# VHH binders against Intermembrane lipid transfer protein VPS13D (VPS13D), part 23

Target 1, 283 residues: Intermembrane lipid transfer protein VPS13D (VPS13D), of Homo sapiens (Human) (q5thj4r3276to3558)
Amino acid sequence: LKIFISAPYWLINKTGLPLIFRQDNAKTDAAGQFEEHELARSLSPLLFCYADKEQPNLCTMRIGRGIHPEGMPGWCQGFSLDGGSGVRALKVIQQGNRPGLIYNIGIDVKKGRGRYIDTCMVIFAPRYLLDNKSSHKLAFAQREFARGQGTANPEGYISTLPGSSVVFHWPRNDYDQLLCVRLMDVPNCIWSGGFEVNKNNSFHINMRDTLGKCFFLRVEITLRGATYRISFSDTDQLPPPFRIDNFSKVPVVFTQHGVAEPRLRTEVKPMTSLDYAWDEPTL
Below, E stands for the ipSAE of ESMFold2; O stands for the ipSAE of OpenDDE; V2 stands for 0.75 times the mean of E and O plus 0.25 times the DockQ between their complexes.

## First folded at step 12 (VHH)

Design w6 (framework vhh_6fv0_2; at its last look DockQ between E and O 0.02; V2 from the best seeds 0.00; counts 0 for: pae O 10.1 > 2, unsure alone 62.8 < 65, placed apart)
Fold by OpenDDE, look of step 12:
Structure w6 (fold): chain B 283 residues (1-283), chain A 126 residues (1-126)
Amino acid sequence: as target 1 above (283 residues)
Amino acid sequence: QVQLQESGGGLVQPGGSLRLSCAASGFTFSSYAMYWVRQAPEKGLEWVSTISGSGGSTYYKDSVKGRFTVSRDNAKNTLYLQMNSLKPEDAAQYYCARETTYVWSPYGTSYEYDYRGQGTQVTVSS
């Protein structure tokens, strides 16, 4: 005996976060959700329908309670499941004087195909995805937390192995949304300058070790659907953005304009050349 | 200095009960939510229960709901975990913790806790 269950909407959670769904302004949460949905992301699609005929056909969602047990997740602004794409901000109120947390969730609605032509596939996606296409283990942190840490990893950092991707959520939305990267497998590698990740772009990011040696990654930022993919790759086959040639008989010291940090000053010895990329991409 | 010290662990038979305690010092106890976490052999840390600073809100892992009860005495700076109907799968080192953070990875989320104690061992065996 085979039983087929269908629903007009399939909610697919790709955010890595636990999400809870309900019809907007409904008294009860959507059916098919249990305690496990509060604690961890669902790997299975949630079959959803608008059950409350007294309310408009809008959906709302919140963060599950499991990720922040002390926090109170709030329901986001209602959204349609009938088509299109968008973003919703999910808030979590914290205890005490702690700032609220905000998770930006992408929403993409597509029609099913074949036997599912009458079904809308609703994908909830992270706003940011870090894609490590490099040969290095990478660490990532928000600039505010990475600043001054040197080679240490601040709380809330994330890491990716070569060839892996990871969902990224800003730890603090009230701070500058600048991302820093560090090579974890390079001895004494210090955090990069902060760079924006909310627009299409391609550039070299510069990281220095404690001796001042420069290491580069190629960063490519692309928007697909509701998700910015930030891809990191090796630069072995790419020319650096700048080459500093000192053909003189005296050493030359240079610094990026606006950068006052001594470790970011570079000396070019006589009759030598140096590859370079901006130490602070946002300046 | 923040200090947490767990006690009350031991050996019990399946179906038995234990009451864990956590003595806290070095901070305003009532201002913080407290956590119970546990680590079984060859397993990572897993969340068991949370209680708000005031004690007004409690949260439980699904597998311990109805069996475990978290409570606190703010006047005594003490956190409690009443464990009833213990099962073999409950055997673990139990820790109390003040705060938690998480680290994202390609394979999931790992949890880190601030200021946890040395733990107390719970063994469930016939």
Scores: ipSAE 0.010, ipTM 0.251, lowest interface PAE 10.1, mean pLDDT 88
Fold by ESMFold2, look of step 12:
Structure w6 (fold): chain B 283 residues (1-283), chain A 126 residues (1-126)
Amino acid sequence: as target 1 above (283 residues)
Amino acid sequence: QVQLQESGGGLVQPGGSLRLSCAASGFTFSSYAMYWVRQAPEKGLEWVSTISGSGGSTYYKDSVKGRFTVSRDNAKNTLYLQMNSLKPEDAAQYYCARETTYVWSPYGTSYEYDYRGQGTQVTVSS
């Protein structure tokens, strides 16, 4: 006869997605989960215990059904709540033979401290976090959705308030994974060119108004654990990548090589200067 | 029920000072970044300042930077805005706000200022 003492687990959902958990290969979802967990991220930790003693001590999870009402969320590959960091793909099967959706979720296991030494905290993290360190309200969209939108916000956009952060997941895995940004509190600001977010990087992103005036944010992308933190900050303490001084008596017009978009021309009036950063960072 | 109550507004001359307060209840105050926003007659809502949940990070609109200071007391669930060197363009109804809480969605989400109080009027006159 063997006596198994299961340690309490606290499952902490920081993904911004509804998540449902169960013991792998068990017949029922873990206790303490309600319809709200199918529809929205829980703000409180979920106390989890392996209730089925005839199954391995492995956990699994899926996307809550509310986010894709006509999709079929699948359970991910089982993972240990007693291990270290990991990542799992959570898939949603779409109807009509459309491409499935994939959400990559980071898993960070931390042992308790002090009075919590006998507990295990398991943190589920998003792949991307948009961190607005700027003084502007920002809008974000996947490039395919932002293309051709001018100053409008397309379906699938997300906003951040100044000094706030939000989690981000790609709305479509079958589109290029390029992010666009615009300033929502600058009149007539148009979407930036697309940039990659799946690698460490640091650069200025250029956005324009409808008259072609350039506005800049500093973008810094850092992998922290399983999460790319994509930080946007004001550029008032930074030089721009380029400053164009026109010391001639005639106007000068230039474009980024390989960019044909008419609104992305830049005019430098005679005897004046302006600051510039690439309109299309991926070129 | 989330409640936010602003106070501390009044009439002041240019160059004067005021300290605004916001009493918060009905939510875990220290878990939320808080905002000051303002509205002048026939103008839209304008962001003034943000402070992180812990109070460790602050952000300001350029026109008030160096003149205004946001702070919070998480033990008292109170948000503050110290306003120095006031100018006529600072005159407005001031509101405190938190970010609305929504789940991320593939169909899009716009986060807005969640302000609930009547605001407090700041008037700057010669």
Scores: ipSAE 0.476, ipTM 0.786, lowest interface PAE 2.2, mean pLDDT 84
ESMFold2 (binder alone), look of step 12: mean pLDDT 77; pTM 0.766

## First folded at step 14 (VHH; framework vhh_surovatamig_d1)

Design x1y (at its last look DockQ between E and O 0.59; V2 from the best seeds 0.00; counts 0 for: pae E 9.2 > 2, grease 25.1 > 24.2, SAP .73 > .668)
Fold by OpenDDE, look of step 14:
Structure x1y (fold): chain B 283 residues (1-283), chain A 126 residues (1-126)
Amino acid sequence: as target 1 above (283 residues)
Amino acid sequence: EVQLVESGGGLVQPGGSLRLSCAASGFTFSSYWMSWVRQAPGKGLEWVATIKQDGSEKYYVDSVKGRFTISRDNAKKSLYLQMNSLRAEDTAVYYCARETVKTEFPWGFSYEYDYRGQGTLVTVSS
């Protein structure tokens, strides 16, 4: 006897986070979920249906307990599984009035095709994806943690190899959501200034070494569905945003307006040119 | 070598006060969050308080709020815990711990203590 199990909704978790689902205001969690779902992301779609006819056809979700054992995950606001895209904030309450953690999860609903025409595929996507298309090993950190670290890697930093992509979640939502990058394979490379990643944009990011030499990456931010893809690439074939030409016989010194850090002061030697990008993109 | 050395523990009566100290060495003290944790007899390790690198943020477990104060002196590489209005349930070995963030990629971060001292015993008894 072969039993075919079908469900109107397939919940597909691509966030990298463990997620637990249930019908909104239901007494029990959705069927097909086990303790393992609290600990790690599901690799297979969860078959979901609205089983409680006394409750509205809304779904809710929370972070699994496995990734923050000392925290308490809360259920998000109910959302429909019928068509469209949206975002939900998943909160984790921390002990001792520590700032809570917030995970923004993208939701994208698509109808199946062919034999799955009666099935809705619900994709839960990360809000941010870091894509390293450069030839460098890159480190990433939230600005608040990267500030003052110099060449050191702060707690919670992320590293990516050339050609790799990684899901990104903000470590601290109570801090400014500014991303910093550092070239890990360049000696004495210091962290970049912080830049926003929540809007479409394209720009050069400037990283200095301890001697003040500038290194650049091209940053491209693109929203696809509910996910911001932040791509980093080499700039060898791209002109810099600025070229500083000193045609005089004396050295010229410049700084970005609003930047007080001495290390970000640049001297241009007589009769020389220098490529430049903003040291602090948000200023 | 990273070293954390606690001191200041002892026997006190309920309602009494103690001030614990921790001397840190072997690392850049000012670059780390620092915490006090405690272990009561027969119980697991319990977080008590945490302080940010610059001291601008302090967090406490609910049971000690209003009674305990965490502080630090980065110049002296020292961590302190002022304990007032002590209760029997505060009896424990108190440890100074260096707090770090464990990256659970791609899921997020968790707090852990990568270094901890030998501890100092605090006994609250009538």
Scores: ipSAE 0.024, ipTM 0.389, lowest interface PAE 4.2, mean pLDDT 90
Fold by ESMFold2, look of step 14:
Structure x1y (fold): chain B 283 residues (1-283), chain A 126 residues (1-126)
Amino acid sequence: as target 1 above (283 residues)
Amino acid sequence: EVQLVESGGGLVQPGGSLRLSCAASGFTFSSYWMSWVRQAPGKGLEWVATIKQDGSEKYYVDSVKGRFTISRDNAKKSLYLQMNSLRAEDTAVYYCARETVKTEFPWGFSYEYDYRGQGTLVTVSS
């Protein structure tokens, strides 16, 4: 059982999930992995090397079998241990033709310098963290599940209280990776338009009630190590992104270009102003 | 209070047909994927079929594909299972369930099958 190859990689599992690693397309798991790795997150780094000279230097991973005993975990698309930040979807195949369970795992590579240049630390963590810094209870859902739900919470929604955070995984990889948010403590609040979370960004997100009144949150998205932190905060101390001034004696109605939904039209009464942010941020 | 009430079971000969119904109340039926699960005498629960909120996606365990059809009527808050070409191995108590996705600590999720009804017995015997 002697190690014949130096171990230039330390694989550090901060996901809280059992993870199993191997060289992509190799026939065996990496050395140093035992049955308990199938059941729980390892408490120590895994020393890893590319032993198969006939295969590219790519790693793959799967969820340990113990947390979904009725499912079949699949190996993810191969990834480089020498690259920068990345993400992989780890799937657990369910009975029937259902799409299964998906975990979004962020990957952060930290190379050594000086005398440690030959060692890379590769950190695995949940890819998305929803951080509710607002004064509202928030609900979150993938856009495809939120569309047409009005004030209801669809399958796959996640909620969090003011000041709390929650890990998020996309329920479906075959739907657009767009997040929607809704204020749960505002009467008749309807889901926001979808927005991307897989890039650094800062913007206001618009939600409406059933009467068309707009409500705003400030969204800040930053990559912190292996994890995108998507922060939501109140806007009461911030200027709105847009203000529409109607200096005429008649009401003015406008809509965002490319948005066909009739209830997303906005009326500005005569001689008044209205705060606005895009109903559909990705259009 | 969430309630799921199954009906339509009975005794049938092999090759026969039955249609199961489930009346739902106490939750927004149209917001949930719905499933049928079954338990044969002396066995554990087995997932049978699942249908998306709008009915556009349907999934079946391999042993019932081509014989069973799941459907729903969101206006009537009802779930159905049409069972054709019944076999002895289909003998079980059938339950309807709503599905939810929950985040499992530490950082994952799973499907949760919430079945609360008494079930309806299907017996397939010559």
Scores: ipSAE 0.011, ipTM 0.370, lowest interface PAE 9.2, mean pLDDT 82
ESMFold2 (binder alone), look of step 14: mean pLDDT 81; pTM 0.809

Design x2 (from x1y with K102T T103S E104Y F109L; at its last look DockQ between E and O 0.06; V2 from the best seeds 0.00; counts 0 for: pae O 13.8 > 2, grease 26.3 > 24.2, SAP .809 > .668, placed apart)
Fold by OpenDDE, look of step 14:
Structure x2 (fold): chain B 283 residues (1-283), chain A 126 residues (1-126)
Amino acid sequence: as target 1 above (283 residues)
Amino acid sequence: EVQLVESGGGLVQPGGSLRLSCAASGFTFSSYWMSWVRQAPGKGLEWVATIKQDGSEKYYVDSVKGRFTISRDNAKKSLYLQMNSLRAEDTAVYYCARETVTSYFPWGLSYEYDYRGQGTLVTVSS
């Protein structure tokens, strides 16, 4: 004789962050959660039900205390578990005059099938995922921090090895949400211009070295569920977006309109061609 | 129950050295990639170093290359981080983390840390 235990909701945490759940406005946290859930992501689904009949059928969540020991995580706005996709902002209040931290968590609710027809699968996912499909070690930073750094890595930068993916959270939500990338294994590579990552898109990103040489990656941004996947790949098999041919006997200098940075000026030698992509994708 | 317990943190002057240790229990330690990550006050988590199961591969963030050395003892289920030539910017809570590969649709393959310890504070100050 086998006994099966089921719940109407399975909460699946794929954010990489510790999350704590409860019914909205409930006095206690949801059952099945322990101290370990404060410290690290749970690999097992949390079986969830609305146990408090005096409160509405809404769920709330917060960041576990393990991620910011000196911070105080706040509960997010209540959300339904009955279907659809959405995003919630999870706030962590910091001591002193430090700005609060905000984590955007994607929520995707799917109805089970077959044996689980009466169960809703609730997936909590990162809002942004950086996928390095290139052959390079890549560094990522918010533009505000990457600006003016040259070849240096700013505080809060993230690195990824070839073939790896990493969850990304904006260090500062009050700054422009523009992402910059840098080739870490290319000598003297400078940070790219900033680009938006909250829309489906595909383009070449241009990175210069200190000598003005251009390096490209193909960037593909795709929304899947509640997660923007930003994929970076090599461009060896792809034509550049622009080819500049100088068939004259004199050098030609060009710059992207609106770009004032001298390092982003390019000289095309006589009787030569140059591959090019925008230095500042947002202009 | 999976447990990771860090130790060895403390206050050190710039240029000094510390050796962090992590004691693992509750899982087959030798079957996992292990990592050190750190979090400076007011900042996000930062990857520091990763080591393969058998120790044959080691990876470091650029800022610590040449200064930090990651190692492990599978028999003792322990992870180590030797930190030399410490700098003020190395100040952070250091966490031992178990690395895992998570494959899920539609997000694909991700390298993540499914468990980490309580952390140990390293303060580099004159």
Scores: ipSAE 0.000, ipTM 0.198, lowest interface PAE 13.8, mean pLDDT 88
Fold by ESMFold2, look of step 14:
Structure x2 (fold): chain B 283 residues (1-283), chain A 126 residues (1-126)
Amino acid sequence: as target 1 above (283 residues)
Amino acid sequence: EVQLVESGGGLVQPGGSLRLSCAASGFTFSSYWMSWVRQAPGKGLEWVATIKQDGSEKYYVDSVKGRFTISRDNAKKSLYLQMNSLRAEDTAVYYCARETVTSYFPWGLSYEYDYRGQGTLVTVSS
């Protein structure tokens, strides 16, 4: 009779990234799993156990080679499969003098239920989830890439249909981690100003068309486990944060202090009013 | 505008072959895993095959392994499905899809498929 002393673990990859696992400081990857984790986009949970009894019961992971063929993924800092929530940075060394890429992966451990009562379920989750609860098709980009694009979509943008969610990972960790959004189904809608997504928050985000008409989405950011869920919803049942009344006979033009994007300016025509929300609400 | 245009479907006898094509535009084709999915009459959507961005890895539902071959040409922004030894149960509308991630708990990952084309009908009947 041979008995393993380690409890089985089920590793569940919800990150949208190929992930490879092994016991930290072990000589080899877990047998058979490394090919399946190059496929992590469609697989059932992976059974894992600590095979090397000479090493601590710590796990490590790296990005699978599929999404950066010229990159060199590194193993992350070891983590326990019996802990609560946590986050690990997975690094990819890029060719030449380019800055490395960093993917932040959430780790949630839960005990099994029902027929799985004797297992630990370890869930690997994205750090950010963009949840489009609006009636619009939305585009998203890191501000550095959205800057100066007007109505165009920069290389590397992502989009969602109404009612859909998408996993988000920063394209460049060495740029400011500010997200921009625009309505893809409104003619000539330009990119919003940037906003932070790394803390709980709630605000309206302002977008405008090339004629200066403002459009708003409600943004709700909530940390759930290790994942920031950034929800975007319509504002048709909500009052705008501000209304600007111009009682003069001349136009008034203003910008938000600290916002460098020249397209994010507002004109209020004489003897009229305009609904407004901050162009960069986290500044 | 993301566009996916499927072609190559038709009526074929059991044991026959077809080659499906998908022309992609409006996105960086080489950055995405691409899939074929199908919907048989009166059934839900079924994943058929997936190919990695660079074409180096290919995956199939068990019912088509050894009969179907997925391929891609990133220079032409095109996805293909070679279908051999066709069976009546392969009758379906076939869509090409760009993969996005949808997660579910407690089991595994699900991928949301962006399959906005009309699809191409494959009918296997004698």
Scores: ipSAE 0.000, ipTM 0.156, lowest interface PAE 13.7, mean pLDDT 78
ESMFold2 (binder alone), look of step 14: mean pLDDT 82; pTM 0.829

Design x3 (from x1y with W33A K52S Q53G D54S S56G E57S K58T K102T; at its last look DockQ between E and O 0.02; V2 from the best seeds 0.00; counts 0 for: pae E 16.8 > 2, SAP .696 > .668, placed apart)
Fold by OpenDDE, look of step 14:
Structure x3 (fold): chain B 283 residues (1-283), chain A 126 residues (1-126)
Amino acid sequence: as target 1 above (283 residues)
Amino acid sequence: EVQLVESGGGLVQPGGSLRLSCAASGFTFSSYAMSWVRQAPGKGLEWVATISGSGGSTYYVDSVKGRFTISRDNAKKSLYLQMNSLRAEDTAVYYCARETVTTEFPWGFSYEYDYRGQGTLVTVSS
């Protein structure tokens, strides 16, 4: 005797986080979930159906309790499983009025093919992925924390080795969501200016050392599904966005408009040229 | 070398008060949030309170709210915990800990104590 089990929705967790699912406003969690799902991500798709006919066909999810045992995960706003892409913020309330933790989860719904034509594949993915395609060890930090740190790494910074990728979550959602980067393997490298990572873009990011020397990375931001991939690569084969030529016999000093920080001033010596990219990409 | 040295523990009656101190050295004290954590006999490590580097923000576990006050003197590189209205359940070894925010894939950020003192014993008993 062969028993076939089917469900209209397959929930696929690619976030690396434990997620618990429920029909929105339902009394019980979705079937097929166990204690282990509170502790770690499921590697198997969760077969899901709207079992409560008295409630709207919306799904909700929360972080599993295993990540933050002292925290209380909250259910996110309901979302549809019938198509499209979106994002939900999953909150974890902490004790002692500590700032809550927020995980942004991407949601991508696709129709199955072939024998699964009547099945919706719902993929849950990280909202941001940092991809280090450079030859450098890179450090990342939210602008608010990187500001004024110079060459020091602020709390909550993330580091990536060449060729590695890492999921990124904003430490503070109440602060500007600007990412900063610095080269960890370059002596005295200072943090870059902050740049947005929530739209497709491609640009050179400028990092200076304490002597004012500029270093560049190419940043490519691409939305794939519900995930923004932020890729960093070397610029050896790329022309800089700006070349500054001083053909005069006197030194020339320039600063990006709106930037007041003296360290970000650049002197161009007589009869010399230098490559340049914006110190503050958001200005 | 980072050092944290707790003091001020002792025996106190229920309802009594005690003030713990922690002397910090070996790092820029004001740049770090500092925490008190405690371990009761037979129990795991429990967070008690945290104070931001500047001292502008304080956080407490619910069970000690209104009774305990965390404070710091950055000039003296000292952390304090004023404990009032002590209860038997407050009996524990209290540790001064340097708090950091660390990243751990895949769930991102978490609080971590990268340095902790040897602790000071607080016993609340009649």
Scores: ipSAE 0.033, ipTM 0.394, lowest interface PAE 4.3, mean pLDDT 90
Fold by ESMFold2, look of step 14:
Structure x3 (fold): chain B 283 residues (1-283), chain A 126 residues (1-126)
Amino acid sequence: as target 1 above (283 residues)
Amino acid sequence: EVQLVESGGGLVQPGGSLRLSCAASGFTFSSYAMSWVRQAPGKGLEWVATISGSGGSTYYVDSVKGRFTISRDNAKKSLYLQMNSLRAEDTAVYYCARETVTTEFPWGFSYEYDYRGQGTLVTVSS
């Protein structure tokens, strides 16, 4: 006798958010969920089954209450655990007139293999993954929070070590969804301009120190399933997008069209050259 | 501003015990898993232990299982590491860290840390 122990569904939370699951329109939350699931970003799979036979086999989820103690998380539109890939919006209604929050969560269903052929692994993935392939420790923040911070890190920033990845969720859906990056291991490095992450793209991102020196990373954005993978790598082996050569005997000063910030002026001294990438990639 | 302040390190003989503490401020402490990480002289960071936001789940690196106990007091916004049966290999600077969840799954983890403190030195020697 061979005995294979399996559950019909394994719900795997890779989102970096506390998630609570239940059968859609069921009377109770799924078994095996505790108060810790309301707060913690658990890596343990949740064993799930459709216990209410009077309801369709649809699942729903919400944000755990601990991440927004005064907020009211809502249940998302029901989804099948037997389907293919999908995306769901998880909303949190906030107190007073504060704007609501929206988290977009990817759903990827994988059937079991071999001895687990009768099970499904359902992976809940973040919309964004920040992948640090550079040699630097990086900080990330939504532009509205990075604006005016100089070399400081605002509340809600995310950091990564070289060679590591981290999930990302917008802190505010009512602000422009533009990401900024900063080198944490370069003295006096200031936040980059904001860039979009909602589409495939490839570009150099420019950061400056307090003396105006430019530092670059290569950004590669690829949609993989429901997740935009935003990869940051060193540029040592890549030509810059632009190089400004000053063959004259006088300094040349330039600025990106549409950028008024005086700190983002660039001076090219006589008979020298500078590498350049847009300070504000969205302009 | 998020701050983590470690204390309780010192010199201990092999087989001895120490209790490390970490005072947290500037964030909703109970909403985050917390970790201890350490850095031995001349080596990289090593993850030691993690405790869930509520304190109900704990995880340890194999080399410390059965000897170290991580705990937290959410009312005092404090994280603790009880270290028993200390060995020379436990000599390191110990850091209290707030966890950022990685996406790799299912049977292990690589964690990035949002914040860590300045550390507290633990030296185990005769």
Scores: ipSAE 0.000, ipTM 0.136, lowest interface PAE 16.8, mean pLDDT 79
ESMFold2 (binder alone), look of step 14: mean pLDDT 82; pTM 0.828

